# Ledger of designs, part 30: miniprotein binders against q53ft3

Target 1, 195 residues: q53ft3
Amino acid sequence: MFGCLVAGRLVQTAAQQVAEDKFVFDLPDYESINHVVVFMLGTIPFPEGMGGSVYFSYPDSNGMPVWQLLGFVTNGKPSAIFKISGLKSGEGSQHPFGAMNIVRTPSVAQIGISVELLDSMAQQTPVGNAAVSSVDSFTQFTQKMLDNFYNFASSFAVSQAQMTPSPSEMFIPANVVLKWYENFQRRLAQNPLFW

## First folded at step 5 (miniprotein)

Design m23
Fold by ESMFold2-Fast, scan of step 5:
Structure m23 (fold): chain B 195 residues (1-195), chain A 104 residues (1-104)
Amino acid sequence: as target 1 above (195 residues)
Amino acid sequence: SPIQREFLKLMEEAWEYMLEARELFQEAWELYEKGDKEEALRLFRKAAELYQKAAELFLKAAELAIKNNDPKSYKQAIYYAERAMEYAEFAQKYAELIQRELEK
């Protein structure tokens, strides 16, 4: 049902089904991985009202799995790109020096996909330090960004036209563009998925 | 106690249905991937029925545990009743999806 892709590696299309609603991909040598793409194959869609929650796990210092929610895939958004470099074993440790050049456990991580009701998924919060971008979401983001910019700029251009009665000779101050950019960056920092 | 023996029998019977349903669910999944939609639909529906039967038996076991003032057994039975109901829902939703594909 699912595929997993890492830059520079062969695509995986054969997830291990470990329960009726749970699928797993193994990620060997995960410390060399910065991004992972999870996508639905074109053959089997989710049933109505359902989607997939995407988790990442890595072995802790005792070899025990630590699971973190990365995000979601659905029939409407069937692919997603996740940044996992900040979630690797030894990265983001509370004491920075503790993670220096330490390899003590096998370097195999996992991507887990749990098929869940959309209502249940809406109540969960993905890890905030994981950058998320899907191919479909990136296209939608770009279109929303262009629309937002156009509407913002048009608002100021119309106001400026009130000072001269010729609409075809509109001007946009540089600080208006900067203000839009700053506002967009602030919102993106608060919620990377707001777009 | 007699209630404890009845509890264990219900749990064992429920687990037999769970395991049979799981095998049918996995077979239905493989058939669906291979394009045998009619047979996959039949097996998903059968799996849903068996998961529902398992859930009913787990719920009966939970009722006995509550009556016997055994909260540990109650929690265990309720946990598996919830899992069985969840799996029945998944099987049913896959059946509905395949049914719609066949109706085109």
Scores: ipSAE 0.000, ipTM 0.411, lowest interface PAE 11.1, mean pLDDT 72

Design m24
Fold by ESMFold2-Fast, scan of step 5:
Structure m24 (fold): chain B 195 residues (1-195), chain A 104 residues (1-104)
Amino acid sequence: as target 1 above (195 residues)
Amino acid sequence: SPIQREFLKLMEEAWEYMLEARELFQEAYELYEKGDKEEALRLFRKAAELYQKAAELFLKAAELAIKNNDPKSYKQAIYYAERAMEYAEFAQKYAELIQRELEK
């Protein structure tokens, strides 16, 4: 039903269903994540009068999970981008000038989706430090990611004269990357959830 | 006491229906995602019936608890009755959605 996208990571389309109305995605190394996109796959719409509340969970200073409401997805607004970089990990206050350079064990956060009645959702208020964006913002974010990927891949392009035969390496023509990029932008403009 | 034994028996029977309904509900979701709408519809309807049965049993347990002057057990039974009714409504709404898609 749902998908979760983080810049620079594989898209997740298989949420763990933990209850009839609750779905979870794991976010390993979440301290490196600035934004998360949650979207409906388009295979199943919400029934009339229902929608999804999107939560973010992280461990507090005592190791207890803290769930915070980020926002909502509905049939009318089937994707949303959330800023989680401003949310605290639940760690106690630290003196920044006295902090040791200690390698931390990566923490795992979660995105939770609770399927709820729209009337119940209307009574909820998202956390003040979370941002919910429109589908247009999701499209802009995705185009920025496409631009970054295309520019990165193109930086490795070489002319045929510069190629050295190497059986241990594979090469993809730059034209193929460009065609993929153009096709993806066209499809995204037609339907932001085409994947 | 006989009343406490009856209360626990009702709660246990209600939970058996809840767990069976949950399994059907989750299977219906998976079938709907795969495009098997007819089978998903059947299972959502069956799940709704089982959640409704669970709710009725939780409500009977609540009646026993309040008559036995046990407000804590009453609140517990009412809480689960409300959850069962909510899940029954969810199952019914999904069934209605699928039914409309099949009529298209």
Scores: ipSAE 0.148, ipTM 0.620, lowest interface PAE 6.0, mean pLDDT 74

Design m25
Fold by ESMFold2-Fast, scan of step 5:
Structure m25 (fold): chain B 195 residues (1-195), chain A 104 residues (1-104)
Amino acid sequence: as target 1 above (195 residues)
Amino acid sequence: SPIQREFLKLMEEAWEYMLEARELFQEALRLYEKGDKEEALRLFRKAAELYQKAAELFLKAAELAIKNNDPKSYKQAIYYAERAMEYAEFAQKYAELIQRELEK
């Protein structure tokens, strides 16, 4: 359902489902991460009236998770860029992953996605400045990278009766995401300004 | 006590329904992503039914906790009854989404 991308790392498209409505991505070596991109794969939409709340957690000095709300993804806004570099020593917000025994490796942070009612999401406040604006040059680069991925992936989407059970469905294999990453890295190495 | 023993039996039975419903919900989501809409719809509907049964049992356990003057057990049973009803609603919403797709 979801994907997670960190610049310079392999894209993740297989979240761990820890509950009916909760999905987690592991972020090893989180101290070197400044930004994270969270996006919907386009394989299935959210049901009417639902969306996803995006959380970030890291282990504190006692190994306990500290969860913070970063923002949201919805059918109307299926991708978001978050700055996490200032959050590693902050206080946690109230979160739906409380009381859950989520197994964690030391020095590994997590992105959590909680599928919630839009009315519930409207009452929540993300931590300050986690969502990235479009004015920064890094934000522009990341947006172009995400646009490049979307255009690449959509070229492989199949909506044909012979290939899918329903001709109106879009289907994107996980292998296409890996192929996009390889092609993007190759082109970036040849000309860093190609985006 | 006999009442505490009956409370635990209801909580245990409710949790069996919760775990079965969870497995069906997760499998339904996997099938939906794979494009097996008809089977996904069937499993989401079955999951909703099992979550509703779990909620009924948690509510029955809550009634026994009140009768036994045990507010801690009452709050625990109510908490899980609310979670079961919430998950039943989610399963129903996914089923509605798939049904709408199949109708068009």
Scores: ipSAE 0.486, ipTM 0.801, lowest interface PAE 2.3, mean pLDDT 77

Design m26
Fold by ESMFold2-Fast, scan of step 5:
Structure m26 (fold): chain B 195 residues (1-195), chain A 104 residues (1-104)
Amino acid sequence: as target 1 above (195 residues)
Amino acid sequence: SPIQREFLKLMEEAWEYMLEARELFQEALLLYEKGDKEEALRLFRKAAELYQKAAELFLKAAELAIKNNDPKSYKQAIYYAERAMEYAEFAQKYAELIQRELEK
């Protein structure tokens, strides 16, 4: 139903369903994450009058999850970008420079999606400034992510072209990556929420 | 007490329906995702029926809790009755969505 994307990581499209209305993605090594993109796959729309509330959690000092509301996805707005870099710092320590006193905690955060009635969603307030979910901001972020991916892939392809091919490795032709990039960018320009 | 034992029995039976309904609901979503809309529709409808049965049993448990002057058990039973009714509504809404898609 849903997908979760972090720049430089494999996209996740298989959320763990923990309840009828609740889906979770794991975010390992979350301290390195600044933004996450949450989106609907387009295979299953929300029923009429329903949408998804998007939450972020990280383990506190006791290893217990602390859930924070980031924003929403709906049939009319099926993708959203969230800035989580400020949220993962949590509440300040009671001691200055308490990093030296950090407990051993799992470095895994979660994105949670709760399927809710739109009326219930309207009564909720997301944590301040987490959402960068305007269409313009989403388009800019997506284009930058595509550019970074294409530049990285092109660099690798040039490096591979200088080497003797190895039968044990798969190689992706640079022209295939270019065609995918051009098609995706063209579709994005026509409809920023096409995915 | 005998009333407390009957309360726990009703709560246990209600949760058996809840867990069965949840399994069918999750299977229905997977089938819907794979494009098996007719089977997904059948399972969402079955899940809705089981959630409604769970709600009825939670409500019966709530009545026993009132009779036993146990407000904590009453609140717990009412909470889960409301969750069961909410999940039944969700299952029905997904079924309606699939029915409309099949009519296109």
Scores: ipSAE 0.428, ipTM 0.780, lowest interface PAE 2.8, mean pLDDT 76

Design m27
Fold by ESMFold2-Fast, scan of step 5:
Structure m27 (fold): chain B 195 residues (1-195), chain A 104 residues (1-104)
Amino acid sequence: as target 1 above (195 residues)
Amino acid sequence: SPIQREFLKLMEEAWEYMLEARELFQEALYLYEKGDKEEALRLFRKAAELYQKAAELFLKAAELAIKNNDPKSYKQAIYYAERAMEYAEFAQKYAELIQRELEK
C-alpha cells in the first residue's frame, strides 16, 4: 500500500503489516538519515473519510521505542517528505503503536503508518520540525538525491565500459547521464518546484 | 468464580474471532494490492462478519464485568469491543470500495 524512500538507498515498497491498520518500515543506520519520503503506491486507495498518520520511532538509551507523529498522507496528498534528523532526542508522542511489541535492533529506526479516520487525524499535532515546508530544505534533499543518483549511474557506466562485455549488454554513455544531471540542476536552481 | 470463568470464556472466544478476522483482512489487502479484487472483496466481507461477532462477545463480557463490580475488566472488554467495531467498519469500507470498482 505504501512506499518509503531514503536518498542513496533502495526504495522500500513492502511494509511489514503489524495489525489491520498498522504498517512499519525499518530504517537501519538511521543516524545517517536526514529525510524520509512516505508515499502511497496507488494500488489501494484509502476508503472515504480515512487517511494515514505517519510516525517515526527510534530506540532510546534504555532500548525502548520512542514514537513521534511526523504528519499525514491522504488520497488527496498521497506523498510527504519528512525531516527526521532533529527527532532522535525528542519526546515521545501519544501514538497507536504503544501496546505493540515491534521488533527492532540498535541503530534501527522505524517509520510507522497508522490508517485512521480523517477527523481523528485533524485533531493531532505533528512534531514542529518534521514536515518539510521550506523550499530550501526540499531543494537540499533533492540536490543530495540527484548527486547520489549521478554518482551511482556514472560509477556503473565506467565499470561496464572497463569490462569485456557480452554483445547483448546495454551501456549508457556517461555524458548522457551528465547532460541529464546538468539540465535538471539548472531547472531546479531556477524553480525548485518545476516538476 | 462462575461469573469470572464465563467472562474469560467470552473474552477468549472473542479473541479467536479477532485473530481469524485479522488474518482474512491482511490477506484481503494483499490480494487487493495484487489485483484480485473479487477474492479480496469476499475476504473483506468475511472479516467484517468475524469482527462484528468478536464485538458482540466483547460486549457480553463487558456486561458480565459491570454486573460483577469489576470496572477494570469492563474497561478492557469495552476497549476491545470498540476496536472490533472499528475494524469491522474498516473492512466494510474496503469491501464497498472494491464493489464500486467492480461495478464501474
Scores: ipSAE 0.324, ipTM 0.737, lowest interface PAE 3.6, mean pLDDT 77

Design m28
Fold by ESMFold2-Fast, scan of step 5:
Structure m28 (fold): chain B 195 residues (1-195), chain A 104 residues (1-104)
Amino acid sequence: as target 1 above (195 residues)
Amino acid sequence: SPIQREFLKLMEEAWEYMLEARELFQEALQLYEKGDKEEALRLFRKAAELYQKAAELFLKAAELAIKNNDPKSYKQAIYYAERAMEYAEFAQKYAELIQRELEK
């Protein structure tokens, strides 16, 4: 459902589901991270009236998680960029991950996503200056990632459809998605502006 | 007391439904992401049914706690009844979304 991107690292598209409505990405070596992009993959939209609250957690001096609300993602705003460098010394905020407190290694932080009703999200206040408005370049990056994915996958689906008389719906094989992911990551690592 | 034993039995039975529903809900999301919409729909519907059953049992436990003048147990049972209802709503909303996708 969700993806997490840090510049210079492989994109993560497989969050750990820790509850029905809660997803977590691990961020190893988080002291070297300044910004994190959180986005929807486009495979599953939110149902009507729902969205996702985005949290950041890092281990304190005792290895206990400190959770902070960064912002939100919705069907209408499916990607957001967050500056986390200033939050490594920040204060914790109220969060729905209290029951999931785990002592962690000193170098691993987490991004948490809580799927919630939009009405509930509207009453929450993100930590000040944590959310960096999606700038044009990052909005374009997310859109280009999705465009590249769909164009690559569609090229395989079209060639397959040409062998059938009446395809009622296009099916994208899992292997095509894996090939696209590997190709995109390889190209992104060689030239971040290739898209 | 007999009322306390019945309360605990209802809470335990409710949690069995909650855990089963949670497993089905999580499996349904994974199937939906893989494109197996028909199976995902089936599991979301089943999860919703089990969450609703859990909520009914939590509410019965809450009624017993009130009769037993135990406000702490009442608040706990109501809290979980509300969580079960919320998850049932989420499962139903995902099922409705998949139904619409399949009907196109």
Scores: ipSAE 0.386, ipTM 0.762, lowest interface PAE 3.0, mean pLDDT 78

Design m29
Fold by ESMFold2-Fast, scan of step 5:
Structure m29 (fold): chain B 195 residues (1-195), chain A 104 residues (1-104)
Amino acid sequence: as target 1 above (195 residues)
Amino acid sequence: SPIQREFLKLMEEAWEYMLEARELFQEALELFEKGDKEEALRLFRKAAELYQKAAELFLKAAELAIKNNDPKSYKQAIYYAERAMEYAEFAQKYAELIQRELEK
């Protein structure tokens, strides 16, 4: 149903099912992990009105699991990337795995996926620095996108002030839009996080 | 006591249905993953039926516990009745999803 990807490691597509609605991936050597991608395989969609809450767990100094809500995956948003570097203890956060006795090794973290009703998911607040995409991140991306377009296009602009007495007018060659589009798409393909 | 013995018997019977339903639910997910939708549908429907039977037995156990003024046993039985009903709903929702795909 689900997949888990860490840069530099083999993709995991065989989650351990620990309950009817709960799936777990093991993350050994988690201290070296910055980002985790969680995604749906596309073979089984969620039933209507349901989605998945994504949790991260690591052992505390006593070997007890500390669960933190990272975010969600749904049929409409079937993949998400999470930054787990710098996360602190999730004490005081609600999570559905707290009642489960899952056997863990001291140096292994886990990604947990809990299949839940969308209404239940809407009442939960993910840890603030985990999701790579947020309103602020989207706004920053959009602004950088606009800045990139403007800077690229302006590199081909010819000011009327250089040749004629119409200093407030600028003209951009028609093919510059195509060149910008091709350049931006190439950059995204090589590094989606270049922004 | 006789009431405590009856309570334990109901809880044990309910758990037998829960475990059978869980096995069918997991098998149904595996079949759905492999594309065996018609068989997956059958098993999700069977799992829902068994979860509902488990819930009924847990609720009967809760009734006995409340009559016996045993709040701990009551809490335990109600907790599992709610879990069984929740799992029955999940199985039904998966069955509905598969049914819609088969009708396309």
Scores: ipSAE 0.334, ipTM 0.739, lowest interface PAE 3.5, mean pLDDT 76

Design m30
Fold by ESMFold2-Fast, scan of step 5:
Structure m30 (fold): chain B 195 residues (1-195), chain A 104 residues (1-104)
Amino acid sequence: as target 1 above (195 residues)
Amino acid sequence: SPIQREFLKLMEEAWEYMLEARELFQEALELWEKGDKEEALRLFRKAAELYQKAAELFLKAAELAIKNNDPKSYKQAIYYAERAMEYAEFAQKYAELIQRELEK
């Protein structure tokens, strides 16, 4: 349903589904990560009236997870870029992962996506330190990431006849990537900080 | 206690349905990503049915707990009955989405 991208790393499209409404991506060596992109693959939309709350988690000094709300993705806003470099010492926000038995290791952070009612999401406030500092810099960054992701993903596009059955690999239809790229381009043109 | 044994049996059976429904729900999402919408629809509908079955059993367990004057077990059973009903609705919403797409 979702994808996660970090500059200089392979895109992740195989989230661990820890519950019917909860998805997690692991971010190893998270201290070196400044920004993370979360996006919908475009194949499966959210049910009517629902969206996704995006959380970031890191292990504290005792190895316990600290969850913080970064922002949201919806059918109308299916991708978002988050700055995580300043969040290690921040306070946790309200989060639905408190009772989850999610395995953690040192130096591995997580992105969590919780499918929630839009009305519930509207009442939550993302952590302030995740906010972008300038519109122009963010627009340039998002355009570069968008172009890089599309070029990377499309370079691996193959026809159904060329695909080898492999249980360890996830394949994304080229149309899904193109749809995401076009929608993100359109939204970026309307408002550089639409996420 | 016979009532306590029956309570635990109902809770266990309910959880078996919950786990089976969860597996079908995950399979349905994976099938939809692969483009198998018709099969995903079938699995979402089956998951919804199993979540409803789980909810019924959790509610029966709750009735036994209240008769046995055990408020802790009652609260626990009611909590899971509510979760099962929410997940059934969630699966039904996804099924409705696929059905609408297939009707194009």
Scores: ipSAE 0.464, ipTM 0.799, lowest interface PAE 2.4, mean pLDDT 78

Design m31
Fold by ESMFold2-Fast, scan of step 5:
Structure m31 (fold): chain B 195 residues (1-195), chain A 104 residues (1-104)
Amino acid sequence: as target 1 above (195 residues)
Amino acid sequence: SPIQREFLKLMEEAWEYMLEARELFQEALELYDKGDKEEALRLFRKAAELYQKAAELFLKAAELAIKNNDPKSYKQAIYYAERAMEYAEFAQKYAELIQRELEK
C-alpha cells in the first residue's frame, strides 16, 4: 500500500502491518536521516473519505517510542517529503499508536502510517511544518539526481573518447551506471545536501 | 465469579472473530494487488461481517462489566468494540471501492 524512501538507502515497499489501519517502516541509524519520502503504491487507493496520517517516532533512553505527526498522504496527494532532522526531542502527543506503546530498539526510528477519516485529519496539526512541497522538492531532487548522473557519465565518456576514440559514437559501459549509483548513495548517506 | 467468567468468554470469542477478520483483510489486500478483484471483494465483505460480530460480542462483554460494577473491564471492552467497528467500516469501504471498479 505504501512506500518509504530515504536518500542513500534501499526503498521500502513492504510496510509492517501492526493493525488493520496501521503500517510501520523501520528506520535504522535514523540520526543520519534528514528527509523521508512517503508515498502510496499504485495498486490500491484509499477508500472515499479516507487518507493516511504520517507519524515519526524515535526511541527514548528506555526504548519507548516518542511519536510526532509529520503530515498526510491522500489519493489527491499520494506522496510527501518530510524533514525529520531535529525531531528527535520534543512533544510526543496525539498519536493513534499510544495504546500499543511498544518498546523499540534504541538505534531504530519508525515511520508510522494511520489510515484515518479526512475530517479527523483536518483537525490535526503536524509538528514544525515538517512537510515539504512534494511537487517542487521531489522535482528538484530528481533533477539534481539526474544532473549528478549526467556529469558523472559524461566525465567517464570523455575519458574513454580521449584514450580510445570511438568511430562516431559514444557508449557507456553498464558498470559505469552501477558505479554512479554507488557513488550517489555514498555521498547522500554522508551528506543529503551534497548537491 | 460466574459473571466474570462469562465476561472473559465473550472477550475471547470476540478476539477469535477479530483474528479471523484480520487474516481475511490481509488476504484481500494481497489478492487485489494480484488482480483478483472479485475474490478480494468477497474477502473484504466477509472481514467486515466478522469485525461486526466481534464488536457485538465486545459490547455484550461491556454490558456484563457494567452490571458487575467493574469499570476497568467495561472500558477495555468498549475500547475494543470501537476498534472492531472502525475495522468493519474500513473493510466495508474497501469493498465499496472494489465494487465500483468492477462496475466500470
Scores: ipSAE 0.069, ipTM 0.547, lowest interface PAE 6.5, mean pLDDT 74

Design m32
Fold by ESMFold2-Fast, scan of step 5:
Structure m32 (fold): chain B 195 residues (1-195), chain A 104 residues (1-104)
Amino acid sequence: as target 1 above (195 residues)
Amino acid sequence: SPIQREFLKLMEEAWEYMLEARELFQEALELYLKGDKEEALRLFRKAAELYQKAAELFLKAAELAIKNNDPKSYKQAIYYAERAMEYAEFAQKYAELIQRELEK
């Protein structure tokens, strides 16, 4: 349903589902990460009146997770770039992950996506430094990101079509990736600042 | 104490339906992503039914907690009843989306 991309790393398209409405991506070695991109894969849209709230979590000095609201993704704006470098430590927001028992290591940061009502999302305020707006290199970054992801996905699909792959539980159909690529390219062409 | 045992029995039965529904919901998502829309639709509908059954059992547990003058258990049961109903609605909406796609 969702994907997470960090420059210089393999794209993640297999979120850990921790509840029916909650998805998590692990970010190892998060101290080296400046920006993270969260996007919808384009196959399964959100139900009517719903969207995704995007949270970032890191362990504080006591090992307790600190969740911060970064922003949102919706059917109308299915991709967003967030700057996580320089986020204030120890300053958490009210969040829907508080009742969950998520198995984690203290050194791992996480991106969390909570499927919520659009009306509820409108009443929430993301942390001020997370969303990236009007950066000079944004269009170039997103174009390279799209090219990289498309090339990765197409090579994977071709390899599987030509060979009998070993049995695996983590198979994603090529049409999911192609729909995401086409949707994102269309939106980028219409408005490079659509995020 | 007999009322408390009945409460726990209802909560446990409800959780069994929740876990079964969760597994079906996960499998439905994987099948949909693999292009097996007909099977995904079937499993989303089944998951919705099981989440609804879980909600009914959580509500019965809440009624027993009220009768037993146990507000803590009541709040816990209501919380999970509401969550189960939300999950059922979520599964139903995905089933509706897939049904529309199959009609193309």
Scores: ipSAE 0.000, ipTM 0.154, lowest interface PAE 16.5, mean pLDDT 70

Design m33
Fold by ESMFold2-Fast, scan of step 5:
Structure m33 (fold): chain B 195 residues (1-195), chain A 104 residues (1-104)
Amino acid sequence: as target 1 above (195 residues)
Amino acid sequence: SPIQREFLKLMEEAWEYMLEARELFQEALELYIKGDKEEALRLFRKAAELYQKAAELFLKAAELAIKNNDPKSYKQAIYYAERAMEYAEFAQKYAELIQRELEK
């Protein structure tokens, strides 16, 4: 349902579902992370009156997770960029993940998504100014996403001699991916808001 | 206490329904992602039924706790009844969304 991206890393599209309404992405080496992007995977909208609250956690000096509300994703705003570099020493906020009796691994930072009613989300306040909404930031994120996708896709490129016929798998020629990437980059450069 | 043993049996039975419903809910989401909307709809509806069954049993446990003058057990049972009803609502909302998509 959701995707998570950090610049220079492979995009994550398989969140761990820890409850019916709660999803988590693990972020190793979190000290090197400045921005995180959370987005919906397009084909599955939230039901009417529902959205997602986005949380970030890191281990405090005692190894306990500290959860902070970063912002929201909804059908009307299905992606958001968050700056987390300034939050690693901040105070925790109220969070629904504490209600779950889930065993945590305190050495790894996490992004959490809680599916909630929009009325409930409207009463919550994100920590600091974590959300980034500028056109320049969206352009930079999109470029990083394109680079990440191209690098990921090209890592699976094989010659025709190495291909194994399999009707249960779909294969896309590398040149088609390259052409899509170049076309999308050109369009992004001409108009950063075309997506 | 015989009443306390009956309370624990109701809570245990309710929790079994909760776990079964959770498994179906997760499977339904995976099927929806894969584009198998009809099967996802069936499982979301089944999950909603099981969450509702769990809620009914938690409410029966709460009634028993009140009769036994046990406010702590009452609060516990009510808490899980509310969680079960909330999850039933979420399952129903997903089923309603898929139903509308299939009617197009």
Scores: ipSAE 0.011, ipTM 0.429, lowest interface PAE 9.4, mean pLDDT 74

Design m34
Fold by ESMFold2-Fast, scan of step 5:
Structure m34 (fold): chain B 195 residues (1-195), chain A 104 residues (1-104)
Amino acid sequence: as target 1 above (195 residues)
Amino acid sequence: SPIQREFLKLMEEAWEYMLEARELFQEALELYQKGDKEEALRLFRKAAELYQKAAELFLKAAELAIKNNDPKSYKQAIYYAERAMEYAEFAQKYAELIQRELEK
């Protein structure tokens, strides 16, 4: 349903489902990460009136997660770019993952996505420094990430076309990625802040 | 006490429905992704029914806790009743989405 991109790394498209409404991506070696892109794959849309709240978690000195709300993704805004450099200290925000406090491996952070009603999401306040707001840096970063994602998807599609699919593997349709790339690039060109 | 024992039994039964509903919900998402919309619709509807049954049992447990003058157990049961109703709504909204797609 979701994908997660980090500059210089392969895209993750297989989130771990930890509850009916909660999904998690692992981010190893998170100390070197400045920006994260979270996006919908386009194969399964949110039901009407629903969206996803995006959280970032890093382990504290005891290995316990510290969760912070970064922002949101919806059918109308299916991708978001977050700056996480500078968020690796301080207090956690209120989060729906409280009951899932699991001691984590050192140096592994997580992106969490909680599927929620849009009305509930409207009442939440993201961490102030998470969203990328500069037009120039935002446009440059987004174009770079789109290129990285498209290159990965193209490589994946070729590999899948050449091999018999495994029943336990998830497949990403190449044309869905291309449609996402075209739509996102078009909207970014019209208004880099359409998020 | 007999009332406390009945409360625990209701909570346990409710959780069995929650776990079954979760399994069906996860299977429905996988089927929808693979394009088996008709079977996905069936499972989302079944999951919604089971989440609703769980909510009913959690509410019965909450009523029992109130009668037993146990506000802590009441709040716990109400919390999970609300979660179950929320999950039932999620499943129902997915079912409505798929039903709409099948009608095109």
Scores: ipSAE 0.000, ipTM 0.235, lowest interface PAE 15.0, mean pLDDT 72

